# Ledger of designs, part 25: VHH binders against Probable tRNA-dihydrouridine synthase (dus)

Target 1, 316 residues: Probable tRNA-dihydrouridine synthase (dus), of Aquifex aeolicus (o67533)
Amino acid sequence: MNFKKGEVILAPMASYTHSAFRRLCRRLGADRTYTELISAVGVLRNGIPMKLAYFTEEERPIHIQVFGSNPEEIAQASVVIAKELKPDFIDINFGCSVPKVLRNKAAGYMLQCPPLMGEVVKETVEALKPYGIPVSAKIRLGFEKDEVERIVEELQKAGVSLIAIHARTAKQGFSGKALWHRIKEAKKVASVPIIGSGDVKSWRDIERMFEETECDGVMVGRAALSNPWIFKEFKEKRDIEVGLKERMDFILEELSMMTEYMSREKACAEIKSQIVQILKGVPNSRELKTYIVHAENCKELVKRIEEAKERELLYA
Short names: E, the ipSAE of ESMFold2; O, the ipSAE of OpenDDE; V2, 0.75 times the mean of E and O plus 0.25 times the DockQ between their complexes.

## First folded at step 9 (VHH; framework vhh_8fcz_2)

Design w4 (from v3 with T59K; at its last look DockQ between E and O 0.72; V2 from the best seeds 0.00; counts 0 for: pae O 4.3 > 2)
Fold by ESMFold2, look of step 9:
Structure w4 (fold): chain B 316 residues (1-316), chain A 121 residues (1-121)
Amino acid sequence: as target 1 above (316 residues)
Amino acid sequence: QVQLVESGGGLVQPGGSLRLSCAASGFTFSDTWMNWVRQPPGKGLEWVSGISESGGSTKYAKSVEGRFTIIRDNDKKMVYLQMTSLKTEDTAVYYCAKDSSGLTQPWFDYEGQGTQVTVSS
């Protein structure tokens, strides 16, 4: 339900895909968004972290992504979230493999035990039935060995409604190449929609992934940080040139939206990493980037962003 | 270097009691949430309880609420878990963990060997 074949999706990316960024990507043509991953234990101990879980209606369909190491914890946290926020999906992160996550035996660590992944999904699906909210999963091909067909079979038997596959193993991290043919093989055993992910860097890559894998949707990760216009490019089937002024306008609008759910100072601190990302598309921007992100406070940060816009205007 | 040393485990009959201890060093103990996490045989990690920096807030997993009490002593840099009405399901290796610094959500650092609690007839 509520998934249309051909969707192009903004991937969840910790520290980056908060509400403001998701909203802007939706406006640029992203069909579906995911929150950053939220700790199940964090929800149970501290309550819902609204900075991470906040979303507006224009971000729908929205997946609130949770992670943990324990089926009961994930299911209980999912119920807390579902009751309060009523997302379109609860998504379970089985793909994140950064050292701290693995040390906590969470998320991508569970790729080593597909039956445990099934248990997590089954408990969460059952717990969410009274609320009518389906469960999706975001996975990798496996932990060290590729076991994607087995994983898909376990998850769909457990009642998952949608699976996103990053076509690398957890051990690869982001090294090597994403093996798109493995998504095609996963699709063959799937009875639920499959979203393909990994090494999608351009709107033409989105077309190529649909063609090569026959997946039901394509998820864009890091490429969207430097080029949020990739969604519009795909919808319009053309390259879109975006200059410094428009990139800075994007940042200013994002910053304004961020203050709706976090303090101004926190927003100004967090947006610096996105400024770094979005300036990758601007030639000779290294010194400008350094100048802007070294601002000592929000007032100075905004001033330097505005100066960058005015520089573009003066030389246009 | 961060050091967390758990002790006080043992073999206990169902319905019995145990008190676990954790000695901490190598970090600013009073600035950090402390937690107990356990690993039942053949299973993954399970959060049991947490206590705030000052001890003013205590939190428990539903499975242990009313039976376990978490306590800290900031002067001695100790964390305790008082367990009562023990069940066979409480059998696990118990770890003391601190929250990791610099992160937006709690992540656990557990540096010790843990202490084995076995509840059986």
Scores: ipSAE 0.522, ipTM 0.832, lowest interface PAE 2.5, mean pLDDT 91
Fold by OpenDDE, look of step 9:
Structure w4 (fold): chain B 316 residues (1-316), chain A 121 residues (1-121)
Amino acid sequence: as target 1 above (316 residues)
Amino acid sequence: QVQLVESGGGLVQPGGSLRLSCAASGFTFSDTWMNWVRQPPGKGLEWVSGISESGGSTKYAKSVEGRFTIIRDNDKKMVYLQMTSLKTEDTAVYYCAKDSSGLTQPWFDYEGQGTQVTVSS
């Protein structure tokens, strides 16, 4: 198995953790990456969505994340992905709580039935044996009721190789406080590595999670969007001051990389969300944010980003 | 508002046939990939079949391939599912679903109440 204790992982986040962002986070010290969620049914219907599945060697070890509601479909889709893309892991998402996904009886919805989760993993593991690709799972504590120990045990019986735990229930979504002590309890019953996640906001939180839960890895989500340097901060055990110029350079680099797997105009449209996130770390950036994200086209967007860089040089 | 109304379900014996219909409104039908999905008792939704905007391309789940046929009529804004050689495992509520996934958020969007298909001796 390709996992080392102590890893700090970039969490999968829809609309954010595309190839370019994953690469940049890897450069900053992330030890592992996950793709955005890919529908098993979608793969079977239309083939692998390469916008979501595209990755470079720099992003390895990489988990291609799949979700669905049918064990057979998930297994079949996983085989397609394994055969064509040869990721380090196929990850089954049992944690997404987006209403549309839940409506489809997929992902976090399946937390209501651990046996079904086990069936999914078992079939997927079996199907992937010829390819030598292990299966991981991303879970929550439960759907509504916390039953994380039961879930972990079921997945282990099914042959899962790695489990990431978001310390919230699906019903909680991202509200409330993540219950780190539940990760610790899950770890006690686990024979496979456990990745902890939830409410990791700083490099210090990463350290605390390792200490308090004894998890084997820590997954960083939203904090990485506004501060992708969090990985470097953890590696170096220090705060890193990142100015506007460096943040804009990050965005420009990301935008450049995005054009490897999408049109320039599409990239410019999507990067705006990341600009909003990365500017959260810049004081009094509200007007600047608004100014940049309202660019009408790519040319204007890049111009405004460049202007932002110059602003720091002139007014810092 | 998007509306999808399924019909044509019923009770049928194994080996029998049914034709499901879906009436669509509230969106540009001819520009939308359409799907049939089903929910077996005690299970989650599973994809059954899909058809491209023009109808030129069709896809089927392995479990129904060769037995089911999806057709669409863009003029009437209808999608059909001809089911033959029905099996007990085909028992489910069937829904018509439009593709609202794109590449970034793959999921099915269904608005209807579905139509019950029961295959039993």
Scores: ipSAE 0.027, ipTM 0.414, lowest interface PAE 4.3, mean pLDDT 91
ESMFold2 (binder alone), look of step 9: mean pLDDT 80; pTM 0.818

Design w5 (from v3 with A61K; at its last look DockQ between E and O 0.01; V2 from the best seeds 0.00; counts 0 for: pae O 15.0 > 2, off the site)
Fold by ESMFold2, look of step 9:
Formats: structure tokens, C-alpha cells, sequence
Structure w5 (fold): chain B 316 residues (1-316), chain A 121 residues (1-121)
């Protein structure tokens, strides 16, 4: 397996962790990346969604993340992906709790039935043996009740190679606090690497997660959206101040890369949420965010981003 | 609000035929991909077939290709599933589903109770 103890990982985040963002985070020190979640039935009905599945060699080790409600559908979609794209892992999302996914009894819903989770993993592992691609899982502590030790044991028996644990239940969503001690307890029963996740907000939190849980890797989610430099901060063990110009350069590079796998118009629409996120690290940016994201087209959007860079230069 | 009402299920022998219907309302039907999904006894939901907005593209689960035909009538806001050469493995509750709004990938919204199809010798 291509996993090294001590890795710091960019979490999969729908709408945000497309190829461009993953590449930029890799350049900033992220050790491993995951695609956004990909619908198994979507693959079977429409083929591989290349906008979501596209990756470059720079993004390796890469997990292509799949979700679904049916073990055979997940396994077959995984084979289609593995044969065509040869990722380092196929990852199964057991942690997504968005209402529409749960309504269709997929992803986080299966946390209520660990034997079904085991069935999904076992069928996928068996289907992928000819391709030599291991299966990883991203889970939460449970659906409503914490059952993390049982879930880990079931997944290991089924042949999973790596487990990432967000230390909340599916019902919590993002409410309450991540219970890091539960990651430590899961590690005690694990015979595969455990990646810890939840409430990692700074490079010092990465150190604290390793210390408190003894996990094998730490996954950074939302904090990476406003501060992709968190990976470099951890590698260098220091705070890094990043000004408006450098943040806008990041966005322009990201936008340019996005056009490799989606239309310019789609890229310009999607990048607006990342612009909002990355400007959270800039003091008094409220009016600037509004100005930039209300651009009427791509040309105007880029112009306003360039204007923001020039404004910093005038005050530097 | 969105309503999807399934009908046409019943008891048939292996090798038999059945036609399922779905009446849709509460959304822009002609702009929406439609699907049939099913839940076999004691098992999870599985996708069966889908049809594009205009009806120009149809897709099927491999195990039903050549036996099932999905059809839509945009004037009447109806979706059908013509099933032939039925097997005991086709026994399930069948649901009509629209692609979910707000997701960037095909996924399903359904509101009905479904219609039971039982294939037994």
C-alpha cells in the first residue's frame, strides 16, 4: 500500500476538491488527495464524469471517491473507474450526510448497518483484485450512535486497506465537537492505517491530533479552503502570512487549471465559492468579496480579481 | 409539490410481461431526467433504467437490457416501464424517480409508495 505514517491529507469536499485545487494543495505540501465524491449510478448510467474524476500525476497518491446505495453498483462503478484511470485507491464514502444523499439511502445512511458496509467493501475489493487497486473508506463515528470500533472491525474483515474517520456522527453533521478520543479508540482495534479528521483548524491542531490520537495521518477539511498554506505551515512548523495578492494569484492559477477539464463558464461559476473562502483570511474583505463574485461574466470576474491584486500593491 | 405516483404492478409468472406507469407533477417534467429504481425483498434500492428529458437517450441496468423498455410521454407527464421475459429476480417494489435538483450528478428524488412486482412460478 502507498501510505506513509505521518501524512497530512486534503479531505474530499464536494464542489471544492477538483483537480486544480488538489494540485495547488499538493504543491503546498499536502501528502495525499481525494477526488470529490462520484455517484456510482452516475458512472453506470452516463460513464465516468471526467470533470470530477480528472487528475494529473502530480496529484498522486490519489483516491477516487465513490458513493452509492448498492454493493454491486459501487463495485461495478469502481471497476469502470479503475480500468480507465488507474487511481492509487478507490475510496468509498460512508460519511456524506447531505439530505438528498441520505434520502436515497446512500453513504452515511449505511453507518446504521455495518454488515452492509462490509458487503460493499468486500464486493469492491474482490472486483478490483485483477487491477491491483486497494479500497479505502471514509467514515464517521456512526449514524446517530457511535459504533466506530464495530465499523472498523467490519471493514477490516471485508478487506479495506485504509480508513479515514471524521470524529462526528452522521446526525451531527458539523455540529458539536469532533470527539478525537474516539479516533484513538478506533486506532486500538485497527490493523490498517487510520486517518484522523474533524476540527483540524491550524497546523498546531495537526500536531495535536497526532499526539492525542496516535493516528497514522491527519486529514484537513474546511480549514484548507481559507488557508491552503496550512500544509506548508505544518511542514515548516511556523505561521505563514499570506496577503491579498498571493491569494488572488492562487485563485487565478486555480481558474486556469480548471479549464483543462471543464468549460470556462463552469469554472468561473464554481470558483466563486472558493474566492469567498480564500478571502476569509483577508481583513475587512466583505465588500471586496461582494464586488468580485457579482461579476456578470468570466472576463469581468478575472478583471476584478486582477484589480484586487493591484489594490494591494498600491498599499503594500 | 413534487408527486410521483406509480402503478401497474402485480403477480406474474416467469417469462411474463408487465407495464408500469408513473404519473408526475409538481416540477418541470420535460426538463428532467426520469428513472425507475427498485427494492428487492430484504435488500437495498437499486437503479433499473433512466430516460433523458426528450426521450432521446435511454439507459438500463445490464441484467434488464433487452427485456425492459423505458418510455416517456411529455405531453401527459408520464413515464412507463415495459417489462418482458420477467424473472423471479425482478421481484421488487418499483419506484419512479426524478433526478435530484441541487446535485451535480445523477441521483434520485422519489415520493411515491412504489408498485409491487412479484414474479413467481
Amino acid sequence: as target 1 above (316 residues)
Amino acid sequence: QVQLVESGGGLVQPGGSLRLSCAASGFTFSDTWMNWVRQPPGKGLEWVSGISESGGSTTYKKSVEGRFTIIRDNDKKMVYLQMTSLKTEDTAVYYCAKDSSGLTQPWFDYEGQGTQVTVSS
Scores: ipSAE 0.239, ipTM 0.679, lowest interface PAE 5.0, mean pLDDT 89
Fold by OpenDDE, look of step 9:
Structure w5 (fold): chain B 316 residues (1-316), chain A 121 residues (1-121)
Amino acid sequence: as target 1 above (316 residues)
Amino acid sequence: QVQLVESGGGLVQPGGSLRLSCAASGFTFSDTWMNWVRQPPGKGLEWVSGISESGGSTTYKKSVEGRFTIIRDNDKKMVYLQMTSLKTEDTAVYYCAKDSSGLTQPWFDYEGQGTQVTVSS
């Protein structure tokens, strides 16, 4: 196991934490990355979705995140992934609360049955032994009822090597306040490293989480979208002012990297969501945001992004 | 091995014109979006212009729009940048970049050595 206490990790986020973004965050100081969620059934039926699973060495240590409803399928899919892509970890998602996923009795749905979670991890751990790839899990406090201690114990018995805890229940989704003290309590019963997550909005929050929960790592999610420099801020223990130009450069670089694993047009379409996020950190950028994201094609999008860069130069 | 060889740079007065050329080899040129980028003195790399695989689509940095024209010849595996009405701020080393690498940040390596463009009275 290559996990080091004190790591700051980029959280997996659907539609955002693709290879390009992960790489850039690594460059900015993220210590570890996770892929977006990959369906176990999808892998078995259609092969590994490389758009989601594609990664470079720069992104390591990397967790390929898998979800499903059947322990055997999850284990089988994990073997396929392990054999072909050789990630540092296979991560089992038990936290996603998206309705579509829950309806399929997968991910966060399984929080209702810790023994089933254990079975998933146990089978996956056993299946991955020949490959020497450890299994991690990303969990919430519970489905509706907080049972985080029970869940942690069950996963440990099953052979999990690392647990990330989002300090909310699945039913809460992203609403309400994350209960950091529950991470602390989970840590007390844990024999494996615990990654804390939830409501980390600044580098100071990262420090605070380490201090208050005594977790072994901190996972940063949404805050990294609007401020991927949060990792650098934490490393340097200072606020970093990032202007419009730098943010646009970030986007352009991300867009460039995205073309390694998807079409340019698709990249241009998808990057718009990130543009919205990254501009949240720029004062009075609402009109600019609207202007850029309404580009009709890649040509226009790039042009408008470039214009945005120049704007700062002209008005600075 | 990917090779990009830039040429055509030089010293020119403001308002003058230059035509840059890029010879490409070592990859499927006709299937690759091509770009021109530049690095002004003491500044980071900036994207200047891009052209689609077929040449049917072009895009430009706002500051060069209307003054610069990017063209490609897939048969010859060449990319060109016609620069007109040159300004002092256009002074830079110009590089040809394949794929989406025209958007590449300065920490990335370039295949070519670039060509120096100096606009000065």
Scores: ipSAE 0.000, ipTM 0.215, lowest interface PAE 15.0, mean pLDDT 91
ESMFold2 (binder alone), look of step 9: mean pLDDT 81; pTM 0.823

Design w6 (from v3 with E53P S100D; at its last look DockQ between E and O 0.10; V2 from the best seeds 0.00; counts 0 for: pae O 11.5 > 2, placed apart)
Fold by OpenDDE, look of step 9:
Structure w6 (fold): chain B 316 residues (1-316), chain A 121 residues (1-121)
Amino acid sequence: as target 1 above (316 residues)
Amino acid sequence: QVQLVESGGGLVQPGGSLRLSCAASGFTFSDTWMNWVRQPPGKGLEWVSGISPSGGSTTYAKSVEGRFTIIRDNDKKMVYLQMTSLKTEDTAVYYCAKDDSGLTQPWFDYEGQGTQVTVSS
């Protein structure tokens, strides 16, 4: 296992944590990355979705995240992925609470049955032995009822090598306050490294989570979207003032890298959501945001981003 | 309420062609990625093809790439699937599905009853 205590990890986030963004976060000090969620059934039926699974060496160590409802299918899909892409980890998602996923009795739905979770992990671990790829799991505290200790114990028995805990129940989604003390309790019963997650908003929160929960790693999600420099801030133990120009440069670099695995026009369409996020850190940027994201095509989008850069220079 | 009504299925010989149609209503069609999915006998749903809201981008499963073509008409709120060089393994119930989560996700919202496509000698 290639996990080191004290790691700060970029959380998987649908529609955001594609290869380009992961790379940039790694450059800023993220210690580990996760792919977006990949359906096991999808892999078996249609092959590996490379738009989701594509990664570069710069992104390592990388976890390819898989979800499903059937242990055998998940294991089989994991083998396909392991054989073809050779990630550092296969991660089983037991935390996604999106309604359509839950309706298919997958991911966070499985938190209702820890034994089934164990079966999934056990079969996957066994299937991946020939490839030497360990299995991790991303979990919540439970589906509706908090039973994180039971879940952790079940997964450990099954052979999991690493567990990330989002300190909310699946039913809570992203509402309410993450219960960090539950991570601490989980850590007490854990023999494998525990990654804490939930309500990490600053580099100081990262430190606090390490201190309060004694977790082995901290996963940063939404805060990284608006401030991907959070990783650098943590490493340097200081606030980093990032201006509009630097943020726009970040976006342009991301856009450029995105074209490695998708069309330029598609990249331009998708990057708009990131532009919205990254501008949250810029005061009085509402009009600018609206102006940029309403670009009609890629050429115009880039032009408007460049204009934004110039604007800062003019007023600096 | 979202409604998707598929038609155009039938029995064809290997190598034959069919054109499926889907009539959509009850949602903002022009802003929605549309897909075709199919369910072969004894198997689960599998994604076949997708098309962007504008129709400018199309995607296909490897198994149908080069043989199938997805088209949409936003004015008529229609999605079509032109199938050529049909194979026995293409036998399935075909559904039109809207995708709110992106083409890369293998879950689709389909409301129709589907249309049966049977490829047999």
Scores: ipSAE 0.005, ipTM 0.265, lowest interface PAE 11.5, mean pLDDT 91
Fold by ESMFold2, look of step 9:
Structure w6 (fold): chain B 316 residues (1-316), chain A 121 residues (1-121)
Amino acid sequence: as target 1 above (316 residues)
Amino acid sequence: QVQLVESGGGLVQPGGSLRLSCAASGFTFSDTWMNWVRQPPGKGLEWVSGISPSGGSTTYAKSVEGRFTIIRDNDKKMVYLQMTSLKTEDTAVYYCAKDDSGLTQPWFDYEGQGTQVTVSS
């Protein structure tokens, strides 16, 4: 299967990890990427949402991530996606615990019933056999209580090929600390690769995760939004200073790529959240962020980004 | 504020028919996709059918296609599910749900207590 021990992976993050961002992170050294989560019912009712599912060959190995509450729906949606798009994996999200997802008894809600998680994976694996596309899963330690060993055993019995573990329970959300030692315990019962996730904030944390857990890969989430260079920092084992100009160039390139799968106006609206994130790495950027984000249209947005680049040059 | 009230369930023999109703209030009904979802005994939620705001597009789960029909009446703020050729597998609590209007893909808001459909010989 197409997984190499030591990979550093860009985590799926709703609203952020669309095609353009994944490609730029790949160029910066991310070894593997995941789409944002895609509703199984949405696929069955509305067809494949190409804004979410679009990818280029540069983004491989790519996981297209699906969520839902029903094994048959998830399997059927996965077949639709696999047949049309041929990703490297179909990934099943068992980790999202936002209130709306829990209300729909989906994703993180299923951590309360490991046999149901197994049923989802088993049906999806069987349905995907004709297409030769393996199933991966992204999980948490459990719903309220940690059951990670049992969950791993259920999933691998069901035929999962790869498991990513965020080392918190669903009820924690992002509160408290990620319990990295639980990833190590999960690894002990695993016969498939384990990717560790949770509280990875720097390239040094990536090293620590590998050392402390003996996991097969490390997944970087929120830290990649403010510092996509974290992948290159890990590859080169050094801090990389990235100034305002380079950060704005990243945004301009991302914006250009986004127009391949969405309108320019929609891309300009959506990029604002990433501008906010990437400016967190720039000291005293509050006023600049406000100035850029309040642009009234695409032309004004691009102009303000270009102005920000010029201000760095004038003061450097 | 949002209220969805399901009715019309009952006990029926295999091959029989039922019509479920859902009265909606507290949101802009005519701008909203409406859905039926169900929960069979001992299982999770299962999407059954959806209908676009105008009523011009309807969609169905494979398991019910050809047997169930979703209908809406925007003037009365009602959605219906006409069920025919019922099977024991259709036994479930049925809920109507609206799409969350703030999201780019369907996530269901359901507020009602549902209506029980029992298909037994």
Scores: ipSAE 0.050, ipTM 0.584, lowest interface PAE 6.6, mean pLDDT 88
ESMFold2 (binder alone), look of step 9: mean pLDDT 82; pTM 0.834

## First folded at step 10 (VHH; framework vhh_8fcz_2)

Design x1 (from w3 with T59K; at its last look DockQ between E and O 0.88; V2 from the best seeds 0.00; counts 0 for: pae E 2.5 > 2)
Fold by OpenDDE, look of step 10:
Structure x1 (fold): chain B 316 residues (1-316), chain A 121 residues (1-121)
Amino acid sequence: as target 1 above (316 residues)
Amino acid sequence: QVQLVESGGGLVQPGGSLRLSCAASGFTFSDTWMNWVRQPPGKGLEWVSGISESGGSTKYAKSVEGRFTIIRDNDKKMVYLQMTSLKTEDTAVYYCAKDSPGLTQPWFDYEGQGTQVTVSS
C-alpha cells in the first residue's frame, strides 16, 4: 500500500476529473487522483472506456473507480482494468446518488446492504490478488440511515485497504451539511486509513478536517473545480489570488492536454463545463461565462478565452 | 411512455430450457440497444445479455455465454432470450431493459414487472 497519512486528494467527479484535470491538480499539489466512475457492465460489454480510464504516470497514485450492482461483474471488470492499465488502486464506488445510478441498484444504492458491499469488495480483492492491486472504497454515511460504523466494519472484514467517506447520506446528495463528526467516529472503528470528504471549501477546511476528525487523508471535490489551486494553498498554507488570466491559461492548458485522449471537437465541448466552474472564482463573471460557453466552434472558443485574458489587463 | 413487458418465465429443472419474451413500446425500438438483466434473490441487478440496434452485435455475461441467446425482431418490437442448460444460479427475476439515450455508459431503463425464472430440481 502506497498511501501516506496527510494526503490531500482530488475527489472523483463525473465529467470533470479526466486525465488533463487530474494532471493539472497533481501539478498544483494534489497527492492522489481518482478517475470518474466507470461502469463495470460497460467494461464487460464494450471494453474499457479509455476516455474515462486514460491516465499518465504523472497522475499516480491513481485509483480507477468502478461501480455496479453485482459482485461478480465488478470483480471481472476490475480484473480487465487491472490487467490492461495497472492502476495503483481499484476503487469501488458506493456513494454516487444520482437517480439513474440508483435505479440500476448500483453505487449508493448498495449502502442499503452492507453485506452485499462486503461481498463486492471480497470478490474484487480476491480477483485482484494475482495483480497485486489493492481495493479501496468510496462510501457515504448510509443510504438513508446513517450506519457508517457498520459499513466500515463490513468493508474491512472483506479486505478493503482504504476507505473514503463522504459525510452525507445518499438521500442527502449534496444538500445539507456534511457531518464531520461521523468521520471521526468511523475512524475510531477503522483499521484501514480513512479519507474524509464533504464540505471542504478551502485549504483551511482541509486543516480543520484533519484536526477535527483525525482522518488520514482529505478528499477535495467541488472546491477544486472552481479553485484547483486549493492544493497549492494547502501546501503553502496561504491564500493564493488567482486572476482571470491565470484561470484562462489553466483552461487552455487543460484543453490542450485533453486532445491526447479525445478529439479536439469533443474536448472543446466538454471543457465548457470546466470553464463554468473555474469562473466561479472570478467576481462578476456571469456575462463572460455566457460569452465563452456559447462559442460555436473550437476556434471561436479559444479566441474568446484569449479575449478574456486580455480583458483582465484592461481592468487591471 | 416506455413500456417493457416480459413473459415466458417459469419453473424448470436444471439442464432445461426456457425462452423469455419482451414486448417493447413507447420508444423508437430499432434505434435502441436492448438488454436482459436479472436480479437473483438477495443480490443486485446483473446484466445478462445485450443486442445492438440492428441485431448485428450481441453480448453476453460470462456466466451465461454459450448457454443463452439474445435475439430481436424490430418489426414486432420484440426481444427474446433463449436460455439453455439452465442452472440453479440462473434463478432470478428477469427484466427487459433498454439503454438510456445520450449516456456514455450503459444505463438500463426497465419498467416491467419482470418474469420469474426458477431453476430447481
Scores: ipSAE 0.617, ipTM 0.861, lowest interface PAE 0.8, mean pLDDT 94
Fold by ESMFold2, look of step 10:
Structure x1 (fold): chain B 316 residues (1-316), chain A 121 residues (1-121)
Amino acid sequence: as target 1 above (316 residues)
Amino acid sequence: QVQLVESGGGLVQPGGSLRLSCAASGFTFSDTWMNWVRQPPGKGLEWVSGISESGGSTKYAKSVEGRFTIIRDNDKKMVYLQMTSLKTEDTAVYYCAKDSPGLTQPWFDYEGQGTQVTVSS
């Protein structure tokens, strides 16, 4: 429903796609964002985790992503979230395959049973009807065996409104190559929009995925962490050179926004992983990275970031 | 390292009662939320109940609230699930689980073989 063909989307990535990062990517041209995954049982036992669920209007269209192992739990948690926060979609994570998730028989584990995936979607769709909030799903090709066409058919029958496909199986994790032709085959059986994902590393890869798969949108994951400008590059159809000063300004702005939903000390601790990612685009940055992230406290961290900016200005 | 050993399952008729036990070792028991989760035949895991470190807060899935009671004994490092008014839908393998350390959302660490509860007339 609220989807425009040709969108380029920021993928949900645990620990990275919090409100601040989503806002910055929206400003750089991302058309749609997703929260990090939220435990359905966590919502039911502990209430909505606002650190994970917080968003601003700038981040719309926004999907709040939930995961779990039980259809009723996921549907009930989705209603709690929908009533309180009114996202544009509730998204169900069927793709995450990290060991702890699989041991809890959640998310990517469910790829082993497409009828259960359908049951999850059906119950959530029915529970959300009074609130007018559609359900989307993020999937992989299958668990060990590629069953993507069957999975798409089960989800559509259950009432899903939008499907994002990472073109690997759960067992692959990130190994091997994303099989983009399988997204094209999934699109052939789809009656809902399909977002393609997997191995999108540049704005030219975004163009190629649209061309090769005929998908309705393209989702960018880890490449956006080191290069959030990829969205602007695609919109402008050109490479954009981003220097150290601009990258550090991005980090400082992100850090400032993070304090809206977490303590400054926690924000300074968590931002270090993003600093590591964004410095991957800076030549000969290994020693600078080490210097910045080994700051002992938030005041020293900010000081070292500012020093990095001054170095570029003095030695241009 | 962590050990959780479930017991007390069995066959009961609808309307019956049963008490499950869980013996814990290998972690600081009194600093950890404890949970019961279950797996009905042919289905995934579902969360049943949780109890805070001191026992001061108990939480239940809607489907069991009012019928099940979670109890802990920190001196003996035991968790119990007192089940009453059992229904055929309660048939499952029941697992005792602790929260994973250092996380703000529940992730269940369980290691035992579970204990089978079968509710059938």
Scores: ipSAE 0.492, ipTM 0.819, lowest interface PAE 2.5, mean pLDDT 92
ESMFold2 (binder alone), look of step 10: mean pLDDT 80; pTM 0.818

